# Ledger of designs, part 160: VHH binders against q84jc2

Target 1, 232 residues: q84jc2
Amino acid sequence: MSKMRNLVEEKFLEFYESWVIQLELYLHQLLIAHNNNTMSETELRHLISKLTTHHKAYYTAKWAAIREDVLAFFGSVWLNPLENACSWLTGWKPSMVFRMVDRLRKSRVVLVEAQVKKLEELRVKTKFDEQKIEREMERYQVAMADRKMVELARLGCHVGGESVMVVEAAVRGLSMGLEKMVKAADCVRLKTLKGILDILTPPQCVEFLAAAATFQVQLRRWGNRRHYVTHS
Short names: E, the ipSAE of ESMFold2; O, the ipSAE of OpenDDE; V2, 0.75 times the mean of E and O plus 0.25 times the DockQ between their complexes.

## First folded at step 9 (VHH)

Design lb8 (framework vhh_8fcz_2)
Fold by ESMFold2-Fast, scan of step 9:
Structure lb8 (fold): chain B 232 residues (1-232), chain A 126 residues (1-126)
Amino acid sequence: as target 1 above (232 residues)
Amino acid sequence: QVQLVESGGGLVQPGGSLRLSCAASGFTFSDYAMNWVRQPPGKGLEWVSGISGSGGQTTYADSVEGRFTIIRDNDKKMVYLQMTSLKTEDTAVYYCARFGYSELWEYLTSGSFDYEGQGTQVTVSS
């Protein structure tokens, strides 16, 4: 029922708005921590743990919602048009986080050669996994177009109970395939994030997480301002 | 012109309580998260607590969790820090701070708030 689909969107909208507000508060803590070289490793690790727990909470909520309605995550109502335009399979593009990593090369706490090598290996692996998913998505889109064209030709604009049933079955099949691909993309995101944090020292993790959160918050704010300009 | 004016600092005994106040002006107060940060003697700037623009969400540094409460009154354009069970380690200059938005790298290189108040000294000693 359409009412149930709207409930999934409303629940995730409420969750996401709260989640982003909390992310911004954690970002403020990260920014202060980044510029304080007197913090202990224990204090820094606790802060990093807050952020990783926060990101895990996002994926827990997302996967529960996708199980109910994966299509809600394509053109999401909780994202502004700019955020939607910049998304790759319902989230951030994994290889793009290495732009945040590149910032660390010029930071106060410099990367050692062993870390640079491990990060480059992770970058290559991430790009490979990303391209594999892109090929799967391309094959899926081609298959959906072929199926829809065949159905359109067969039905000849007939609108009745049988046509509705066929369309519903096609949408169900599309949703199941998209759910699998979105989860695969999220697994690449989580592996990439964990991989980066495992390579970096605690101060470098704080700077990386601050850069990533700044970009996310900044993108949302830029999109919201552009939306106001088009409506004003 | 953005202005933040802190008050309420002083000398207190360990286990005591103190309430800090910050009066804000020059911006749409409810659109911004507000923060309390502190600088203890011989240490760098430490983030203490943050509150969302609506006041609906708060977060605290592990060292003050359960002892401090951040509150805001958007009608009065005030943010407060209620401190209880004060420890000698809480001795610091406390600043009310607003994070503005800027370019990604500019924000990371500055590492500081757009605006900080004059600060208010809190001293916890026997």
Scores: ipSAE 0.648, ipTM 0.861, lowest interface PAE 1.5, mean pLDDT 84

Design lb80 (framework vhh_8fcz_2)
Fold by ESMFold2-Fast, scan of step 9:
Structure lb80 (fold): chain B 232 residues (1-232), chain A 126 residues (1-126)
Amino acid sequence: as target 1 above (232 residues)
Amino acid sequence: QVQLVESGGGLVQPGGSLRLSCAASGFTFSDYAMNWVRQPPGKGLEWVSGISGSGGQTNYADSVEGRFTIIRDNDKKMVYLQMTSLKTEDTAVYYCARFPYSELWEYLTSGSFDYEGQGTQVTVSS
């Protein structure tokens, strides 16, 4: 018995599989560019632009999909269980990318003091924005447990057809609240990504984007490992 | 042992065409995206084109977009680069490459791996 998928899940699964394949092709370009010290600043900026456009396309598709069904993004069918376990509000945790920035210090990258200061300021701001969203999620959980919501759920179970509309309206309201929170989290992700890229030089941007894409591709591959199976 | 063997290079006039071939062995070919990379005289490696494991998606460097086509034959374990409208700037040693998932971090940090093969020389000159 296979799990049923709605149209949003089917369309986004197709989109996401294609998007990840394209990310892997961009990763290969980034790895070669990272190891080529003869590329011009213009060529590096163009490659960085391709990656930022690719990520923007993801959020454009995601925001269209969550408008139709935000719950599809909690326990997503296009993500393996490991990817889902590592999610924070339907995506990567923004502060995590600063660990990848820290890893750049062990490469042949030379970060100047002014960059270190700006990255630390961005890290603090990102953590503050995360905490604000986490407080909003706590308020959402309190609203879910609100006596009024419990009363609406009880009413819908026992009253019949006309009161089904009241329950459906309440569920729609909760979904709209989740949409707002997911979009807020995605805005922090995009601001954090843009902030890092604005601070780093083009060669450092290429290395950062390569590290981020490597982690994403590796996490997907680790989670897609199959248990040993004998086929007969 | 993983092997990638490139062929099909040669001397060609500007505006000409060549087809490069890469024969792969020693790994599950369809599990890996394949790439063409090149090294022009006096420059580092440039990424040219990539193709997904299934062949369903392709990607090209801006400098070759519309002139080059990458294709693969998973049954024959071959990847090809069809080059048209060749320019003097396309003169390079062309390598067939894959990026093993287990070595991505090593490539990022050390900048080297052993899977490019020996390459095939393309010279575009009158």
Scores: ipSAE 0.691, ipTM 0.888, lowest interface PAE 1.5, mean pLDDT 85

Design lb81 (framework vhh_8fcz_2; at its last look DockQ between E and O 0.66; V2 from the best seeds 0.00; counts 0 for: pae E 7.3 > 2, SAP .714 > .668)
Fold by OpenDDE, look of step 10:
Structure lb81 (fold): chain B 232 residues (1-232), chain A 126 residues (1-126)
Amino acid sequence: as target 1 above (232 residues)
Amino acid sequence: QVQLVESGGGLVQPGGSLRLSCAASGFTFSDYAMNWVRQPPGKGLEWVSGISGSGGQTQYADSVEGRFTIIRDNDKKMVYLQMTSLKTEDTAVYYCARFPYSELWEYLTSGSFDYEGQGTQVTVSS
């Protein structure tokens, strides 16, 4: 996992490591709240708000970083291989959270029919949005397979100033497209998350967020053990 | 065997201070974030504060923010909670708690986790 990192990678790695540690502490809050039947709705909503704010902070940092180097997020040196393997356009797959909700329904979460219906509608919408983004991504990726890609491929044989400029321009163009797509994907993530939280009751939200955080924390730990990666 | 032993509780007047201690054993202490939780009379267990494994990051419940300070000594395997400006609503049994990574999902689904101590009583009264 050790490789040369640029400034954006280093900064975001530091941020993310800190952010994940905080997430774990929030997780502990959520777990305690989940098992506390005496907490008021107001208190639960406040905790939910704290978590959503934490997540928003991640995307704020991310979007600042991708403006500088979006390509860094397609290598994501702050993630282990397992986390990366589970990544869709530099983050979690929005539609996966519905499976998580389904899993919770099989355990302790009881949803009323109205909630189930709304979740299904949201699922359909989310999948549609994912596909739309994927098509756009494909368009940008395929667009690289032109003369500019050929120039890139030939750089090992001939390094000319003009060719380099052409390739750099192509990369810039790709980067701009990628940034747009990443932001779009993140918007789908945020909308999906908000949608779910709007459908669920406060207690259910706490459980959902706890489950999500648990999954994220454990995925990181599993991946680190598997690949002998240590993080602070 | 995991052990968490709380101490330092007592009776204090409003505005007073107490320092709680938790001695930990039976696990790799620095690998785990530690928490203080409390059980007020007639209420459920509520989260009070948390500190990361390294001690570099801390969080507090809004109700104690600015009044309580959580610190840890990884060499001594101790967690502390410095409480100041105590209020009557701070009256509770306080527990030191960790969440084993292997049991996170279990706690989510069953509600069981490692806080094996007996807790320490904090009573704030005039």
Scores: ipSAE 0.876, ipTM 0.958, lowest interface PAE 0.5, mean pLDDT 90
Fold by ESMFold2-Fast, scan of step 9:
Structure lb81 (fold): chain B 232 residues (1-232), chain A 126 residues (1-126)
Amino acid sequence: as target 1 above (232 residues)
Amino acid sequence: QVQLVESGGGLVQPGGSLRLSCAASGFTFSDYAMNWVRQPPGKGLEWVSGISGSGGQTQYADSVEGRFTIIRDNDKKMVYLQMTSLKTEDTAVYYCARFPYSELWEYLTSGSFDYEGQGTQVTVSS
């Protein structure tokens, strides 16, 4: 990469590249497990737990990083342009995961009526929580157009001690608001993922996680091909 | 054109060691993570270990963690599985495997996995 990065971006880039490589290795485990009908429930639950732990590790690292620089997660340097274009508040849009669940209904996986009902209830709740965050983001954008913020932006055009301090204080305030929204969005993501895994049987969980990981890995490859970024 | 040729299997006593080899040809070897999978008698395929394309990252099934080591040599286009402290439950046909990105969705939806190699038999018996 030919651009200068801050320390948060450099550290998270290193973490994320490693994390995605590990995700691909977990995907291979899931694909083998999915095509092996002789695995015990205990073995499947343990594999599901490894994937859950891997996803939790991502959010642990992300939350530590956004505490230092949340803006690094808007237009992230560790994501290609296609991945960034598909991002909703620095990650996957929670409701999109139900499209992957819908594929389970159309594959060899059999969902019972009780599971279908619980998944629909979870989908509705997820969309409701998602809309709450979208309304908060709208209010945040409206606040950015507030006369005080507009005047602050004008003041920031001048190079000087007082204007620099005022601009830096405003940027800190904006960053704290964004951090709160990103964490709220991530909580919806984690609750949705947990909810789906709680409803599905272990074999269905393996297929769901394999589908999700396949999409993530393929999206990254498609984006790298179309908007190639040189990694040295 | 793609070929994976496994070797190094045999009969070994419990607690013994074996090193399996996989020779790859017909594709850009370093672009693919490589895996060892096994099929015990009367069971389906079990994932054993995986290694990233660069060799920088590895993963192991819990049943073999601490006993097996996966290694690759990209210049020689080889993957190895160093097995120590072998148990009777490790008896299986061992295959090396790759998952081409173009076939990931087929592996997920078809419910079957086609081997590119013939495998190598490992028998752990007294």
Scores: ipSAE 0.734, ipTM 0.902, lowest interface PAE 1.1, mean pLDDT 85
Fold by ESMFold2, look of step 10:
Structure lb81 (fold): chain B 232 residues (1-232), chain A 126 residues (1-126)
Amino acid sequence: as target 1 above (232 residues)
Amino acid sequence: QVQLVESGGGLVQPGGSLRLSCAASGFTFSDYAMNWVRQPPGKGLEWVSGISGSGGQTQYADSVEGRFTIIRDNDKKMVYLQMTSLKTEDTAVYYCARFPYSELWEYLTSGSFDYEGQGTQVTVSS
């Protein structure tokens, strides 16, 4: 069931389309750097900095947009249905990123024991923070499941003014709580990303960033294919 | 059948110019971002430049920024690399490449490239 777009959704759709195209170009750089042992550490750190800056730019734009309409990020018009179905509180689930690290460890990426211990500590901290958010999230789950009703109330004309006003006040209260929860989840995402990149060496960071960008781009391409087949 | 054919390489003096071409066939060209990569003698592959499917976004390696321009023509299914102010360190085999590769996860774990074209040699020498 398609929903009508508002001005916040239209502006963020335009931003996101440009942002993901730029991510695809960074992915090409990461793929080449992934196997180039002749790149200097300075060159690798510069590429890593470009990627972290690009991700921070996404959150800067997102936080500006959720201030005006947090509900736009629950079932986003700039994402296909597969991408939306994979979202946890408007983004990737922080604890799941460690499965990507684990898969890289089984390949060419060799981690020393000190790195493994630090990653284990970060995984536990990330899961703890994630669980705190999930406990707080339970109060909002009913409102989120009824998102289309809440969205229509937000967009409603002022016909039947008193009942519309009461619904609009309830929506405003839910929106402020949801904005706080979304920002908290994004903070865990950013802390987890920073923590992983601080533990890994620059070549290992390129491996991780390449895998993460590959997953995001492939999820978008798979979900956009009109004849996509899921083997169950 | 996917095909990428590079051309336009040659011997040129330092400070000179060349334009590399890449003719694409066998896929929906405008759906793919395109890249130029190069392999200098005795060195690994290095990324040179990339361009989005629409042509609206470009990126360049630091070593070529301001000297090289990537261009695409979606009607002709062509990608170009306009090279100016060439230096001896630009000597390499140049390949064009598209994204995505169908085996991205295997690529990340294997560390090997199997480029779709033969590349074109650029030699910058007095």
Scores: ipSAE 0.017, ipTM 0.455, lowest interface PAE 7.3, mean pLDDT 79
ESMFold2 (binder alone), look of step 10: mean pLDDT 87; pTM 0.894

Design lb82 (framework vhh_8fcz_2; at its last fold request DockQ between E and O 0.87; V2 from the best seeds 0.00; counts 0 for: SAP .673 > .668)
Fold by ESMFold2, fold request of step 11:
Structure lb82 (fold): chain B 232 residues (1-232), chain A 126 residues (1-126)
Amino acid sequence: as target 1 above (232 residues)
Amino acid sequence: QVQLVESGGGLVQPGGSLRLSCAASGFTFSDYAMNWVRQPPGKGLEWVSGISGSGGQTTYEDSVEGRFTIIRDNDKKMVYLQMTSLKTEDTAVYYCARFPYSELWEYLTSGSFDYEGQGTQVTVSS
C-alpha cells in the first residue's frame, strides 16, 4: 500500500471517491426502475442518460489526469488491491462485459433474434479491437525493454547530469506510449458500451447498467472487507 | 432486527409543504445510503431521492428536483424528506429504503423490492 501520493493521485482519489458514491446512488435508482413496469420509455431513457453521462465524466477526468501521470492508473491508490487485480489496461476488459449481457438472455426480459445477432457481431468486433491493443502493448513493452538495455549500457559509461537526462527521456517515452494505449483501451470500452446500449431496449439497458454497477459496487465492498486502502 | 419507521405524511393542498421522517434501527446506519421511494395510486414503485452514508452527496428524481430536499442525521439515525411546492402527482405512499449489499444480486434477478417499513401516506388534493 502506498504511503506517498503526488498531487495527481490526491486529486483523482478525491474525485473517484465521490464518483463511486454517486454510482451507488444511481444503482439504487436503477434497481427501483428495474422493478417498475409503469415507467415510460422517456423516463427510462432519461435514467440511462444519467448513467452514461456519469461514465463519460469518469473518462473526462481520467484523460485529464493521465496527461499528467499515466503511471498513477497502474496500481491506483483509489482502488483496493482486489479492484486493481481485476484491471485490464486501467479498467474493465471490454470483451468481459458481455457476461452481463448474458444475464439478459436468461432473465425476465428476452432478447429478440435480431438483437442476439447484433450483440454477437459487436462481441467479435470488441474482441478483435481488444486483441489489437494487446499486440500493440506487447510491441511497446519490447521497445521499452530495448531502450532499457541501451540505458544500462550508457549508464556504465556516463555519470552526472547527462545520465539523469537519459533516464528522464526514457521515462517520458514510456509514459507517452502508455498514455496512448490507455486512451485506446478506453475508446474500445466506450464504443462497446455505446454499442450495447444502442442494441438493447430501454428496460434491457436498465438491467444491464444495474448489473454492471452492482458488480463494481460489490467488487469494492468485497475488497475493502479483505484489503484496506491506507493514506499513510 | 432491521426497522424503518416512516412518519409525517398527511393531507395537503397543492403548493403546500410536508416534512417526512424515517427512524432507522438494527443496522450500522452510517454505512448505508438511504433512499425515499414512493408508490402513487395505480403505478409501480418510484425512486424519489437518495443520500450517501455520510450525507455528503444527494440525488433527486427529475420531477422533484428543486422541490424536495433529503437530509440525514447519523447521530439520531434519522432520514428526512422536506417537500415543498407539492403537486397532485406527488400523492403516494412514501417509504424510506436501503439496499443491503448481500441482496443486490437477488434484487436484480427477482425484480422484487422488499419494504422494511410501513410507509407514510402523502395526499395532495384540493
Scores: ipSAE 0.693, ipTM 0.893, lowest interface PAE 1.2, mean pLDDT 83
Fold by OpenDDE, fold request of step 11:
Structure lb82 (fold): chain B 232 residues (1-232), chain A 126 residues (1-126)
Amino acid sequence: as target 1 above (232 residues)
Amino acid sequence: QVQLVESGGGLVQPGGSLRLSCAASGFTFSDYAMNWVRQPPGKGLEWVSGISGSGGQTTYEDSVEGRFTIIRDNDKKMVYLQMTSLKTEDTAVYYCARFPYSELWEYLTSGSFDYEGQGTQVTVSS
């Protein structure tokens, strides 16, 4: 079975596949660096910068794409069902990374009290921001049963005739709202990531980024195995 | 069993060139990105270059960017590292390396890297 894709979906799928492949290559660098005690802080910071730049590139591409068709990201044909199931507003849930940090703490990462405190503060803030976005999203979702959306529902996939303007207005309104929410969520993601990296030492950052990348790569692989998804 | 056999190392003068080869066996070669890593004297293992499973994407350490080229032949199950403009700082034992997906978390937490090959010595000296 082949799923029909629009141009935005196709382009972003290609981008994402390439991006993930590159992420895996960075992961290997991170893993090696993680076990290299002779690397300088400058070298580690440089590697961290490369990774953060890579992540920023993703959001740059994403934001360009959602401007064209934000709805594409609520289908996310470039993700397998498992990846999609783990997604919050078209991406990773910001608060999730704190659990990841906690997991690392149980392994090799030793945080000082000051770091723990700052992480907790950031966690609280992140959760607050998430909830705010969720409430707003809920408001949009509840409001979907307005007059314009009812008209859209009545017409189904066949848009035309006298009601075409109403349908178009409804779609535009919905898309604008969704785009706003997605961007807001992404901002929280980026802010959270930056916050964590600012709290952690360079070696800890490398480990964190490696863990995050590993999780992402493995989630994709697990999902592909289970659902036999082929994106290429 | 998984085997990685490196070759092509040697003694060269600064500015010289070498081509390293890695013969892989015992796994589905094209499913794995391959890497070159090196162990300089008195230093830890450092990443040098990587290439995706299909060979479509490559990455390099900054210090070797523009001088080294990684390529692979999936039909022959080979990975190569063409090194040019060699410097004394490039002196190291070079290893071909893969990261098994099933062991990523373990490797992240273990603090050790298991070399699957014997490596090849590259010495750059005047």
Scores: ipSAE 0.883, ipTM 0.962, lowest interface PAE 0.5, mean pLDDT 91
Fold by ESMFold2-Fast, scan of step 9:
Structure lb82 (fold): chain B 232 residues (1-232), chain A 126 residues (1-126)
Amino acid sequence: as target 1 above (232 residues)
Amino acid sequence: QVQLVESGGGLVQPGGSLRLSCAASGFTFSDYAMNWVRQPPGKGLEWVSGISGSGGQTTYEDSVEGRFTIIRDNDKKMVYLQMTSLKTEDTAVYYCARFPYSELWEYLTSGSFDYEGQGTQVTVSS
């Protein structure tokens, strides 16, 4: 099991480093596309599709990994301390992407009234979904505390192999519950991302994706520099 | 002083090959992804290809994939674009580009950066 945990962490670290490097390359393509008013709608949609596919690949890999070891995603070894500190249930907080949307209000490709209304409706729904998950996680943490108290009491009474089975069952239960919560949070992330892209025009989608990727790449670089300075 | 100097362009017939070079100086070359960008006559800048700082990952625009290869030599601080099976649509001024993390947001908002070189002209015609 220890070996399996190491393999999950090692494989996802390798995947994530590669995934972020690819995101940066796509960001460069998005930045050039954003400043090119001669691109066709078809060309822009192909680029948007590349980014959508890239994000989908992340969640495909993540869900496979959390099935094996969800605890690896709490305090992830592939994230620097700043990225970990900014994480909400193992990833970005869904409502945060509306900060990237707000950037579009200053864009050359301005939002029309109908888009502003739909984006505000989506923002409200996203915040509601976040609050629902936060309440579910709180209830889960309370249940975990009660269960841990029972297991600790049982460990004090057991002599031998019986305590090993109890610990294994407790860890399995914790992992299954956390996996469900992480997947629920990721579903809100994907629903919010899709909702925004469905509302925006292709040029606005390119700008939105470029802004989001810029923030993600910069956050990683700021955290990596800070970590190096602190530990060197 | 950051400098990018492109070379290797020229006139070539359809189906021909060219190798573009970019000499970089004034920054820690291996810390940055490098890109080839082109501007065809009467069109805006088009992203062509990118390569990670280590050279371990490459990405291509769909229209050039399978025909172009981007490579880098970090010891020499060089980026290359090997172009094969050239088409008339590949006619453009080709630029070597770097996007430093500190200027990504400025580029997104203003559409400009000063790390582009003078470019090298590629003309594909009979």
Scores: ipSAE 0.721, ipTM 0.903, lowest interface PAE 1.3, mean pLDDT 85
ESMFold2, look of step 10: ipSAE 0.665; ipTM 0.885
ESMFold2 (binder alone), look of step 10: mean pLDDT 87; pTM 0.889
OpenDDE, look of step 10: ipSAE 0.849; ipTM 0.946
ESMFold2, fold request of step 11: ipSAE 0.634, 0.012; ipTM 0.876, 0.411
ESMFold2 (binder alone), fold request of step 11: mean pLDDT 86, 86, 86; pTM 0.878, 0.879, 0.878
OpenDDE, fold request of step 11: ipSAE 0.018, 0.019; ipTM 0.304, 0.317

